VH-VL binders against q9vpl3. Designs and how they scored, part 30

Target 1, 224 residues: q9vpl3
Amino acid sequence: RGKINIQRPKAPHYERARVVAVTQPKYPELPKAKSCFKTRAERTQQQQENPYNEIIAREVRNWLDHSRLVAFFHLSSITADDIFRVRVQLHKQNLHLKSYGSKIIEQAVKNTRYEAIVPLFHSNHCIVFSPDPEKTAALLRIVRRVPQMVLLGGIVEETMLSRNQLVAYAQMPGLHAVQAQLVQTLSQAPGHLIQQLQAHQNSFVQVLDVHAKNQMNEETPKST

## First folded at step 1 (VH-VL)

Design d12 (framework fv_ontamalimab)
Fold by ESMFold2-Fast, scan of step 1:
Structure d12 (fold): chain C 224 residues (1-224), chain A 121 residues (1-121), chain B 112 residues (1-112)
Amino acid sequence: as target 1 above (224 residues)
Amino acid sequence: QVQLVQSGAEVKKPGASVKVSCKASGYTFTSYGINWVRQAPGQGLEWMGWISAYNGNTNYAQKVQGRVTMTADTSTSTAYMDLRSLRSDDTAVYYCARDIDYGDYEAFDIWGQGTTVTVSS
Amino acid sequence: DIVMTQTPLSLSVTPGQPASISCKSSQSLLHSDGKTYLYWYLQKPGQPPQLLIYEVSNRFSGVPDRFSGSGSGTDFTLKISRVEAEDVGIYYCMQSIQLPYTFGQGTKVEIK
């Protein structure tokens, strides 16, 4: 189905927008007048964590604790209408698409077994939650039609799985016991999942970088 | 049982329109796409177009673009192909077919029984 | 459009003898995901096509082991190790790597 989606959306436009967002130089904030000094109270307030972020982080922890299926996605540029349609389709399958800022995700998973996944959320991301792990196959079928959402990995029955492990889980027969056994077998080394997720993220960035260089090369005569 | 059941044979005059239905059962309709393929008498298979039962997106073969409209009704699990301005070379058996989903795979695994459309004056 | 060319166009086989059908594509069917989007279908007289082989060499559920697919890039082969009466029909290769999806012109297999 990904090849059907080659014509929708226009890949060059979406990839260029993504490349600009990823490769654009980070410009420091304009210099401000130097303060003579700041009191301890003023510095504490300036560095104070936004209290609303903790409330939202608690919501994220609640979703993680009460979902038997959690899937992590990299999210490329997508229209509000398109993401809304995906959200509605997922909701019909008891799959709940959520988006949270990277700082909130970091607060939510801090000091938990999932803390090492934080770097994946520094790029655009979204998470799908469900109380029903049997819906993994339905999730992958729906997302296959959304090229802007790239599966990075997930958690099934509190066990961290890579993209390939989730695909394998989804393809197993509908016997719950067989699926539970597969999860245990595939997930015996959580460290490998984190390594795979980092590798996939880096590969994606490398592909975008190559694309950016190819777009720049369009300014020169093409050779074979 | 996964099944696609199509509407009955149609006989039309040149310039008329025909609407063929394809009713799905035994699977989650919105999880798969529906392809339309036709076969003229004694000829091979020709892809007509595709519709996503998930979001209603369509893609039509260039030869019929501008004359065909594909729709899907999720409440009845039924896909439709409406072909207008019929010509004699549109005489064919029209099939609907479901995509496979084996992770990253695509294929037409389940086919309807076919709907014969005859265009003659 | 990707053009799919089958040879031969017709084949008469004595029961129990092997049959081989070639399919050539005008462009590589290998996707950047590492998969080759080539499929084989059988259309028996008076019936819709049925899937035999997906992704070059994988037999679809219920397909007898006498059917095998092979090939890579642009050249593909469907082999039937020993043709049975129920194998009579028209065989089609198909590509789904890009739209529009295209089929070969078909190979008619008959029993002598």
Scores: ipSAE 0.000, ipTM 0.412, lowest interface PAE 16.7, mean pLDDT 75

Design d13 (framework fv_ontamalimab)
Fold by ESMFold2-Fast, scan of step 1:
Structure d13 (fold): chain C 224 residues (1-224), chain A 123 residues (1-123), chain B 112 residues (1-112)
Amino acid sequence: as target 1 above (224 residues)
Amino acid sequence: QVQLVQSGAEVKKPGASVKVSCKASGYTFTSYGINWVRQAPGQGLEWMGWISAYNGNTNYAQKVQGRVTMTADTSTSTAYMDLRSLRSDDTAVYYCARGEYYDILTDYYFDYWGQGTTVTVSS
Amino acid sequence: DIVMTQTPLSLSVTPGQPASISCKSSQSLLHSDGKTYLYWYLQKPGQPPQLLIYEVSNRFSGVPDRFSGSGSGTDFTLKISRVEAEDVGIYYCMQSIQLPYTFGQGTKVEIK
């Protein structure tokens, strides 16, 4: 079967956690005293939280923290056999298709840098994770043959990218330095996740308007 | 380089069986299906069936269903086509070709072909 | 089964002149995913077939730009802008939208 779960983040050992905290300025930025003050609503919510959901939410956080490529999809009606076929092909490229309930996603990303993705999960959805951002091209080729999966956007090297920015990233040469520079350049034109959601309602207009003025840095910064 | 190398020519009598091999190299064998296509002398191409190298699932053309068995050995990256109860109209060049089943990574079908195996059935 | 019909079945071309081959399917090759599952293959004398054009109009790796494919739905055309000696062989169209995969009868292209 050879499924390897090496992408799960190891629980921080005391020594490792201390080293990480010292090298990451964000750790000491939060006052410890603040963790002792919870609102009444927060206490009530904790009492009503399903313990099973918190376990799965931690799994989601682990996938987000240990994946250098995360892609978000809207998922329309699809058979179990069809999604299994897609999952098998994705797995061969070290791409891991996961589906989680919206409440679990919200619980996983609240109070994190990923909180901005919550609106993407108000409808039927799925997520693809990979430790290898070079696999973005393979991901897009596979998904092109699955019309039930519609790319909304993603995260590459901790940077939020729209669908168009992910497509541009996928078309770049496999040199790490070139791709890292591209991600940095593309991140200067943020947003467009709402535009990606609206593209399905206006697909004809979006296709015809592909030649309309989009900033070069939004599609393919080859012109640098 | 992607290559499909087939076994040598066979001469058989009516009622016998033939087993043709197709050895794949230069790619991940289990990512693609193997199709079998035959060509009778002076005629066009006829699809015989395919096999998934991943799970062994097969689909055979109706004309040969019941007489054909396709198998794949992942340890040797080799696909096989076993055709039984041979008739004179089974005389053809048999080709293996890469494609389908798990070919959702590419836009191509039958992108690479074996060199062909001539099977002659005569009494 | 989807029936693929090619015309002409043979043509003789003076070197450097254009050639055109038609392929018609008994039903639409357009899938709900927006793709049209039509392919063109060339079989040179004594060789296995080789892929020329995939999904109606896309040239496969290494295929010269004198080859072009066009069409939609049930009507497709392969064009060779300037036929060369190495282009001699039998051309086949194929559909992969459903099983069984089916080929046209073939078009033999030869030099005058």
Scores: ipSAE 0.000, ipTM 0.410, lowest interface PAE 15.7, mean pLDDT 75

Design d14 (framework fv_ontamalimab)
Fold by ESMFold2-Fast, scan of step 1:
Order: C-alpha cells, then structure tokens, then sequence
Structure d14 (fold): chain C 224 residues (1-224), chain A 121 residues (1-121), chain B 112 residues (1-112)
C-alpha cells in the first residue's frame, strides 16, 4: 500500500500524473493493456486514455483489496479546512478518508466484484478505508459530528453491508468470531444491497429537490 | 459460493472443432475474467487465453492464435472456448479459471473441474 | 515470454518433515504498483489446480498455516513446514505480470 504517514503536497492532477509517470521505474505493462482491439475506434480510445486515471484507479483497487473496513459517504458542501480536520481525527484511529472522482472509481472496480458500487458515486462522495474492522464504532462516532458526511453503507470483511447493517455491526463487542458471524448473517445478495444504498442516495436527492422548489417559490414573491 | 462447472468429455477426429463451456455461479459474472488453461497427459499447465466477461475482449496464446475463439454469454453466465483444426497434440484436459484482478493480471482463484478432449484418428 | 523454472522437479518427503520448492523467473515479476505477480498452485491427483499463495506470500482462503511463500524479484520459495498426506500433488508457480501467462514445469511432492 501507499505512503500513508508521509505528508505530500496537493498538486494539480494532470501535472501530478506527469511527474509520477516520469519518475516511476519503467515496468512491463499489465496484460489487460495488451488486449487486442476489434476496431480503429477502440484503438484510438485506448491510446487516448488518461494515464492519471489509471494510476489512481490502481491506488483505489489497492485500498479496497487491503482494507477490512470500507465505508461510503455522501459528501455535502464542506470547506477544505473542515474536511482536513475530520481526516486528522480519523487518521488517529487508523481510518483513512479518501476522495476520488466517479470515473476513477468506475475504472478501479470495473471487472471486479465491487463493480456494483459504481451507481453510489453519481453524487459528491468520499470513502473511508481501514485495515481494522473494530474501528467501525469509532468511525461512526466521529462522523456523527460531521453533518456534511452521510453514511450510505460499506464493506466489512469483504461483505457488503447497508447503512443499518453497518450501524448494527458497530454496536457489537470487539469479539472477532461473533462479529464475523454477524457480518455473514447481515450480508445481502448481489444487487439487493446496492438497491438499498441507491435508495438512500435517491431519498437525499429528493430532499434536495424539495429544497430547490421551496427556494424557487421564495425567489419570485409578488408584492404591491 | 463461487463455482465453475464445465461441459463433459469430448472425443474428436483430427481437423474437427470442439466447443467447451464453463458455467459460472455464486458471483457477478461480468466483474471477472475467465482464463483457459490446458494440460496434456503427464505434462504441465499451459495458458491458452483470456476473456473479459464484461466487454468480451479476448487475448489468446500465440500457439493457438487463429484456431481459438473465446466467448462469454452474460445472460447465462457461461464462457466458451472453441478450438478448431484439432491435432493430436491438442489432446488435454481443458480448465477454465476465474481471474481476480481488475487489470487482468491476477490470480486464478477458482477453477472448473476440467474437460477432457481427446483427438484421435 | 517469461520462463518459470522450478527446482526440484520431484520431492519425496517423510510425513511431518518440511519441504521447500524454488521458482525462478527469467525477469522481475515486480510491477510499479508495488505488487509482485507470482502465484503458487497445487494440483492433487485427479483434481483441478487450486490456488495456495497469491502475490508471493499471501495465503488464499482456507489454505493451512503450514504453507508459506517468500521471495522477491526473480527468486521465490514455497515452504511446507510439516508435510501431511493431503499435501501430495504437483505444485506450480505462475506469473501474470505479462502475456502470455506462464507456469513452471511443476514439482511433484510425494510421501516416502
């Protein structure tokens, strides 16, 4: 995994990708990059793929593969200073808050068992990763003080859990065997969990729609 | 529970074609690749090729290039390997195996039971 | 093509004794993503191969603690701390860093 404890400056993504690509040792390309194209259009599209997206997608896949706890959040408008303070508090508990673009997440999970999560990320989002599933209670305790972060669901011990199932898991004592059994019991069939997570996100969108309609009504008052 | 179930044994004459199936269950079929590996009697494992169940993209080993076609039917979660112009040295057990990595550079975490293909005059 | 070379080709072990299998690749299996694309498989008589170790040293689900993998670059080792009767079979290393994917020639492990 990456250098989590090393402070790195924030750089524009394209310039960052160029610097990273130039300074990295040259390695053989992975087999998927060598696949044959059926048409000229497919060849052109492959040649023009953004290398930054592929590098970051690999980072996302590594986080997913090496984390026993992954939590998905909808993220409302929040200042950089506020989110940084949340990130610092989470880091003290070995919880790593990451933000990735929807396209990067789609590329990271495409052709993997996590592909079904892509629809969750049509709105602003962030993800929290941890190698320690016992930190789920600490995560939820911290996030309850951050109204801009709305829990959508997560993955615990490679099992997808809804918001309510993740909350139930967090309330269990830190006994590994009991928690592992609970995770298996709470697990959803492929697709059903995603429908639940999407429904929560759609409910939030509906709340925003009501707010927008109220704002429009207030915008044009008639007075004489 | 992840499972790959292959079609039954085949006996073919030289010059014929064989089509082996591999039915997947217990996972999202379109999220993984399927590899085909063969093993001649008393010999080691030989990689034949790969197909993405997501978009149907394929990559074939040079030794069988031009004679093999791999396909995937997402409606039935079944992968196929069609090998043409069979020779006696194509006699082998053919395995399908699921590939775990997003980039197609992963491990073969689950394997089918194997399909024996015998090519004899 | 990357050539995978296993030694020994055959190994007879007294039950409870350790066994060690070497795998050497013709070029480095380390990728820029920090992963080393080296895998170990066991094929028991009459069965398909099964994954034992992925990415050099990680045991696959259900694989007993007596199996361990180590190595880096081009030199890799699979160790069985105490061989049991159920461990009889042919062991293969594989690389997936580049096409075509290639296997070692196999190491047959049998009980004395």
Amino acid sequence: as target 1 above (224 residues)
Amino acid sequence: QVQLVQSGAEVKKPGASVKVSCKASGYTFTSYGINWVRQAPGQGLEWMGWISAYNGNTNYAQKVQGRVTMTADTSTSTAYMDLRSLRSDDTAVYYCARESDFYGSGDFDYWGQGTTVTVSS
Amino acid sequence: DIVMTQTPLSLSVTPGQPASISCKSSQSLLHSDGKTYLYWYLQKPGQPPQLLIYEVSNRFSGVPDRFSGSGSGTDFTLKISRVEAEDVGIYYCMQSIQLPYTFGQGTKVEIK
Scores: ipSAE 0.000, ipTM 0.409, lowest interface PAE 15.7, mean pLDDT 76

Design d15 (framework fv_ontamalimab)
Fold by ESMFold2-Fast, scan of step 1:
Structure d15 (fold): chain C 224 residues (1-224), chain A 121 residues (1-121), chain B 112 residues (1-112)
Amino acid sequence: as target 1 above (224 residues)
Amino acid sequence: QVQLVQSGAEVKKPGASVKVSCKASGYTFTSYGINWVRQAPGQGLEWMGWISAYNGNTNYAQKVQGRVTMTADTSTSTAYMDLRSLRSDDTAVYYCATDWEYYDSSGFDYWGQGTTVTVSS
Amino acid sequence: DIVMTQTPLSLSVTPGQPASISCKSSQSLLHSDGKTYLYWYLQKPGQPPQLLIYEVSNRFSGVPDRFSGSGSGTDFTLKISRVEAEDVGIYYCMQSIQLPYTFGQGTKVEIK
């Protein structure tokens, strides 16, 4: 199919268009106290930014609610052409690569069980969404060729998983009952899982160093 | 290019243990799983188990459960299979092999040359 | 466990003649991802197995075009359009849709 790298999924696209149409012409009324103590430029900027952020945050929430697989990545500097190639490969597998600002993600997950994951997004990041959790192995296969994307963790069937747990999930293809039990077991300690996800960022420099050394040695990661 | 090089032939007495190594090169060791497959003389292929080079997770075939341990050393890109309490029916050529789709169950694209293990009285 | 059954168990072929090997699985190898997890391997005398065909019908790198795979669900076929001397060995089908991974019993192909 065409337009695979710029088209939005039908459901989030339609909902977002409707929300924009409804809210775009009108701004919320601010309390008088706040209005009196802000410059005109500050008030105009806040009103302009707030409706836009709310619309995008709703889009993120819709992606989270309608995706059975969500994977979080740290994203290093990458060219537009390179990320386009990755996006095309992912789209062929019904995997949707999205990038959102940290403030928007914070607004989207505020007052949800995923609020504690916000610190993972304070550095450059991207998220991959899919309605199909069986695509986890395909996702990791594609990303292994993209050293700029480092897996931090994810959500499978509404359960938060660390990087190692998500890799383990991918290793058990065709064992959906066993994978479901693993996911259920892992959901018993959410605070500990979040700490594991945060700890993975500390290893990022080591992963990049190894990759840089491999590039200097001109090793072929895949041959025949 | 992807290459798996295994340790040399072993001759053991019943009740002994054997540890076979499989050294990987030409790819990112932690991106693939390592499977172990054995072949008794004149017989077909029998899957023994696998190990993730990424996290050390293992899954072993029922027939060897309790007697086998698979490990991976990421610093040397080497996988090991340790089989204990050897019996005469453990006499076989033992192969290591890679899964090609990053823990996807998509077949064994590269194989080691094999290690002959003979268990005799 | 998924049981893989190959027929025939042995096949003697005049050089240049076609050969056909059947593989049947005890349950469907079609995954919900749309892929069928069936592989064909050739083990030449004194060598490790080598991958010939992946996902039913795709030739692995370096495999001659005289080899072709077909089938769906539980019934699969490997065909060699013209058997050459270098094709002698034991052919195995394998499923990788679920653990434990299982192989067919093997089909020995030899030249008359």
Scores: ipSAE 0.000, ipTM 0.412, lowest interface PAE 16.0, mean pLDDT 75

Design d16 (framework fv_ontamalimab)
Fold by ESMFold2-Fast, scan of step 1:
Structure d16 (fold): chain C 224 residues (1-224), chain A 121 residues (1-121), chain B 112 residues (1-112)
Amino acid sequence: as target 1 above (224 residues)
Amino acid sequence: QVQLVQSGAEVKKPGASVKVSCKASGYTFTSYGINWVRQAPGQGLEWMGWISAYNGNTNYAQKVQGRVTMTADTSTSTAYMDLRSLRSDDTAVYYCARDTSEYLFYGMDVWGQGTTVTVSS
Amino acid sequence: DIVMTQTPLSLSVTPGQPASISCKSSQSLLHSDGKTYLYWYLQKPGQPPQLLIYEVSNRFSGVPDRFSGSGSGTDFTLKISRVEAEDVGIYYCMQSIQLPYTFGQGTKVEIK
């Protein structure tokens, strides 16, 4: 499989992803105060022009190419100790938590079938990779106990899924072949990719709103 | 274990420059930013600026803008703060501190032991 | 710049008694992501600051449960249920919602 590193999207898929990326509505702008942190991060990442970036971009591309499950999360402030414990729990389930700068993600997915995911990395993010899509349920169970990680969406068997679709996939009875066939069938519908990308963008907005409400009403920190 | 180890105390004359180092260990250096915070004798904490260990981008506090340069050497996992045109009011303990999150700027969790910089004639 | 104001500036506590420190910000620290970017630090004599509480109410790794943070918007409180000798030092609140990061003046906690 030497072609994995030069995986080119098929013309219809690539063209649709490109059109959706330029025509989709923008994510809501963060409040002025925090926008300074986001702007600083974005400017910092946009100026990354060195061999290190290319090496890590290749690593990201290899993870994307070799994973049948890829899940995207917004990541809020979390201690090194807490994220390490989450990584250990995920690793036991063959789930690999990775964090990469948005510029590296952009470089990794440029001219690939994955180019459509770039808008998901506007804010702080992390990605979970697995060769086993049946682990989606285990992933969501573990992450449910980590309020700092908020699901944005994912890719299962090369099909882009919104947050709701990924949650539904996780809740399906465990016949993997039936689940995979359903996912593949849904991805063939005209406009399906456009709908999924718009859903991801809308899901991100909704996730931020839900997270904001949960933070304001949070009464039981981890310890209680 | 995650640690930040700083260089030793410095005594400088007004108008001189000082370069403080901060060596990181126990984590992926390039994934976190480094903040610099100073504390004048008997005073509170003052944020001086931040550097990305990932690409070297910086943001400096207005009070030191134009006199400070922050750098990071990824091969040695070491951050540096170079402060020029020293004044008596730059006398302080200088701390480096790691961001709480990978690639983010949400506060500081791990701090260096501090470097005393004394500026006197 | 966001101004952080702490009260009291100093307090002397008998061992085992509770202590409470207030922190007020000149602007809301609540972000649209639902998080409130307020932190509490303790600086023991001759040592660097150490993180106690992040995002208002979350205890940092290794911080005893006698420490608790609460509050919302612009008004925040750090409580120590039973002050012990090792808790002596200067306590600072900090905001990280806006650059530059700003700290309160500090509250000196001493044992009688």
Scores: ipSAE 0.000, ipTM 0.406, lowest interface PAE 18.7, mean pLDDT 75

Design d17 (framework fv_ontamalimab)
Fold by ESMFold2-Fast, scan of step 1:
Order: structure tokens, then C-alpha cells, then sequence
Structure d17 (fold): chain C 224 residues (1-224), chain A 123 residues (1-123), chain B 112 residues (1-112)
């Protein structure tokens, strides 16, 4: 490719660089702070209400409103290459893996029917969205190959379901009416769902303990 | 031991029906789909269709659409292909072949094949 | 339907000599996921087909390293560095990017 002559730039190169510099967007400077007139809590609240967070929260609300299947996962350490491969597998089934900060999720679901899920996202997490609830079985088959993703619960046909309820729903493929009836039967009041989600967080800790023991005792027997 | 074992040879008259079975063993039957591929004498391979052992969903090749039905029985780990209104050009060896129906399904290849079932359609 | 075309349709090889088989598809087999859905199978006389190569260049378990696959988009090649008696049979390429799955016509490999 040759060496770029930055030390002896030609007129066209200088003109281009100058045009870019002049036309680059100028960001407004922060106004002089009146922080002495505000409590720490008030300043923290204002920071949380920034417009960028609201834009992303709106995106999350849009995904929630237009998805008939939403699944919540705890996400352990995973490489960028591995998560990319998982996204590709999921995308082929019209399943969309998204990651959002806990603060963004709280803003997105605040004052909505889904507010009960907020406590679930106090640790590393990711969410899978799909317009097709029949893909629940495909989702669970794919993620069983990804030990870093642990199912916590989800929403099917606008009904909040625990981990066990999602697994039960996945066992009834190809029968939409039966699946819808099961979802209605398994649905819980928000208070009861919180207890189920907390129980599954405890189950997740138990799963991590089992995984840690299996990792510790893991030995590759090779005699060749 | 992982294997697919097919039913025995069949001789049928034109207009009859044939039902070929494919019994799976040594793996989780519902984690794989079963493809059916036929081969006429001295000819190449022709894909007939696919069935999911998990939910029974099927997809059939256009040439046999309307004449074929594929089913799977999870209690016996057996897949079936029922081909109706047989013609002389249906004379072939019919193979079942498994395909991953989960994370590795992105490969969508046939890593395990049955031994083949010869179906002869003649007067 | 995607049409798969193999050349040659038949070849006779002296034992220990190399062999090369070409496979061309009517449409690209490269998916947006970065994978190319091209596979090679060998059918030995009187036996069902067996998988040799998956996704263009990956050898299936137990397949000797004398087999290699290469290619991209619509043009693919299977090479056998030194043909042995056990390699006699008909070789097929297959695509699985689109239904219906389709196979090439087959290439018959025989020993002189």
C-alpha cells in the first residue's frame, strides 16, 4: 500500500482535512454548574434522565411491545467470538439477542406491566426477542449448547413466565391453541412472579455451584 | 452405537403405496431431523423431504408433494416415509439420513445414513 | 432450485496419483452468517453415502487427511492427494443453504 506522506501532505489532502475539521459537529459545552444548589440525590436523578438513555429505553420498549416471545438470561463471561456465533444461530430462527444496561431496562419498564422484572437484572444479563412464540423450543435447544447463558424466565404472549413455565411451554410445539391455554393456566400475579424469579435466581446460584464443582473435577482422560 | 436401520426391500405395482421405516438408536432422537433421499438405478441422489423428530414439522420436495407423508414416532425412535400413487420412476433405493436440529443445525449436513431400502415399482 | 454441476462425471486414476473434482452452483452458497453451505459425500459401491467434507473445507471425523476441500461462492473443488483403492466410488457435492437441498450429478472415481 505504500507509505502515507503525512509529513509532506499535498494541497488536496490539506483541503480535505480542513473541510472535515470545519464541518465536524460541535457538541454544546456543559453550562456552568449550579451544583451547590442541588443535593447529591437530585444530581444523580438528573444524570439518570439523560436523553441518550431514554432513546435506548424507547428501543427496549419497542422490542417488548412487538415481541410475542421474550426470554431473560444470566450471562457469564463469554468471548466476543462466542457470543457472535450464538447471535448468528439465534438470528436464523428469528431470535434476536440484545444486551442492555440495568438502568436502561429499569427506565424502559418503569410504570409498565413488566416492572416486576427489574430485580432480575442486578447482575450480568441478556435478552432474546422474537415475534414468533413457537420459536421457544428452538431457543432452548440452541442455548443448551451455551453454558454461559442461564435461563431465568420470560414473557410469552404478553404473559410473564418463570423458567419452569417457559420449559413447559416449549414442550408443546406446533399446537398454538394448546400453548395459549397453557400460558394462561401457568400465568401468575405479579407478586407471585417475583417470588418465582427470586427462587430461580437462587436456583441459578445453585447451578453455578454445580458448574464450579464440575469444572474443578473436570479431567480430560487421554491415554494415546 | 449410533445407527439408522431401515425396513426391507419392497416390490409394488403402479398405483400402490409403500411405507419405509427408519429406526434410530444410540442418540437422542428428538435432537435431529430425518431427511429422505432416493437414488434411482444408476442415477444420482435426489432429496425427497425432511421431518423434525421434535415437533413433526415436515418439508417435502415439489416432485413428490401431495403423494408423500413423513412421520416420526418418538416412543420407538422411528421415522416413516409413506409414498402413494407409485409410478415406475419411483423405483429407487430410499435412504434416511439424520441432520442436526439444534445449535449445530447451521451445518445442515447428513452425518449418519441408513443402509437404504430398495423399492421396485413394476408390473 | 439451486443447480449443482460436477465435472468431470467420471475419472480413472492410477493408484497413488492425485484426483480433483469440481462442483459449481447456480447461486452463491455463502450465507450472511459467513458460512458456506457446501458438502462432499462419497458413496462406495453397494453402500449408502458417507460425509467427507462439511462447510467447504472441514474434514468430517475419521476422514483421511488426503481429502481436502476448497472454494468459495459458486466454485468448489474436492482434492484427493493420493488416490487409494478404498477411495473408489461416486462423489457428490450438496448444498443446504436453500430448500430443496440439491446434489451434483456425481463423479465416478475408479482405479486404472
Amino acid sequence: as target 1 above (224 residues)
Amino acid sequence: QVQLVQSGAEVKKPGASVKVSCKASGYTFTSYGINWVRQAPGQGLEWMGWISAYNGNTNYAQKVQGRVTMTADTSTSTAYMDLRSLRSDDTAVYYCAREPDYYEGLSWYFDLWGQGTTVTVSS
Amino acid sequence: DIVMTQTPLSLSVTPGQPASISCKSSQSLLHSDGKTYLYWYLQKPGQPPQLLIYEVSNRFSGVPDRFSGSGSGTDFTLKISRVEAEDVGIYYCMQSIQLPYTFGQGTKVEIK
Scores: ipSAE 0.000, ipTM 0.415, lowest interface PAE 12.5, mean pLDDT 76

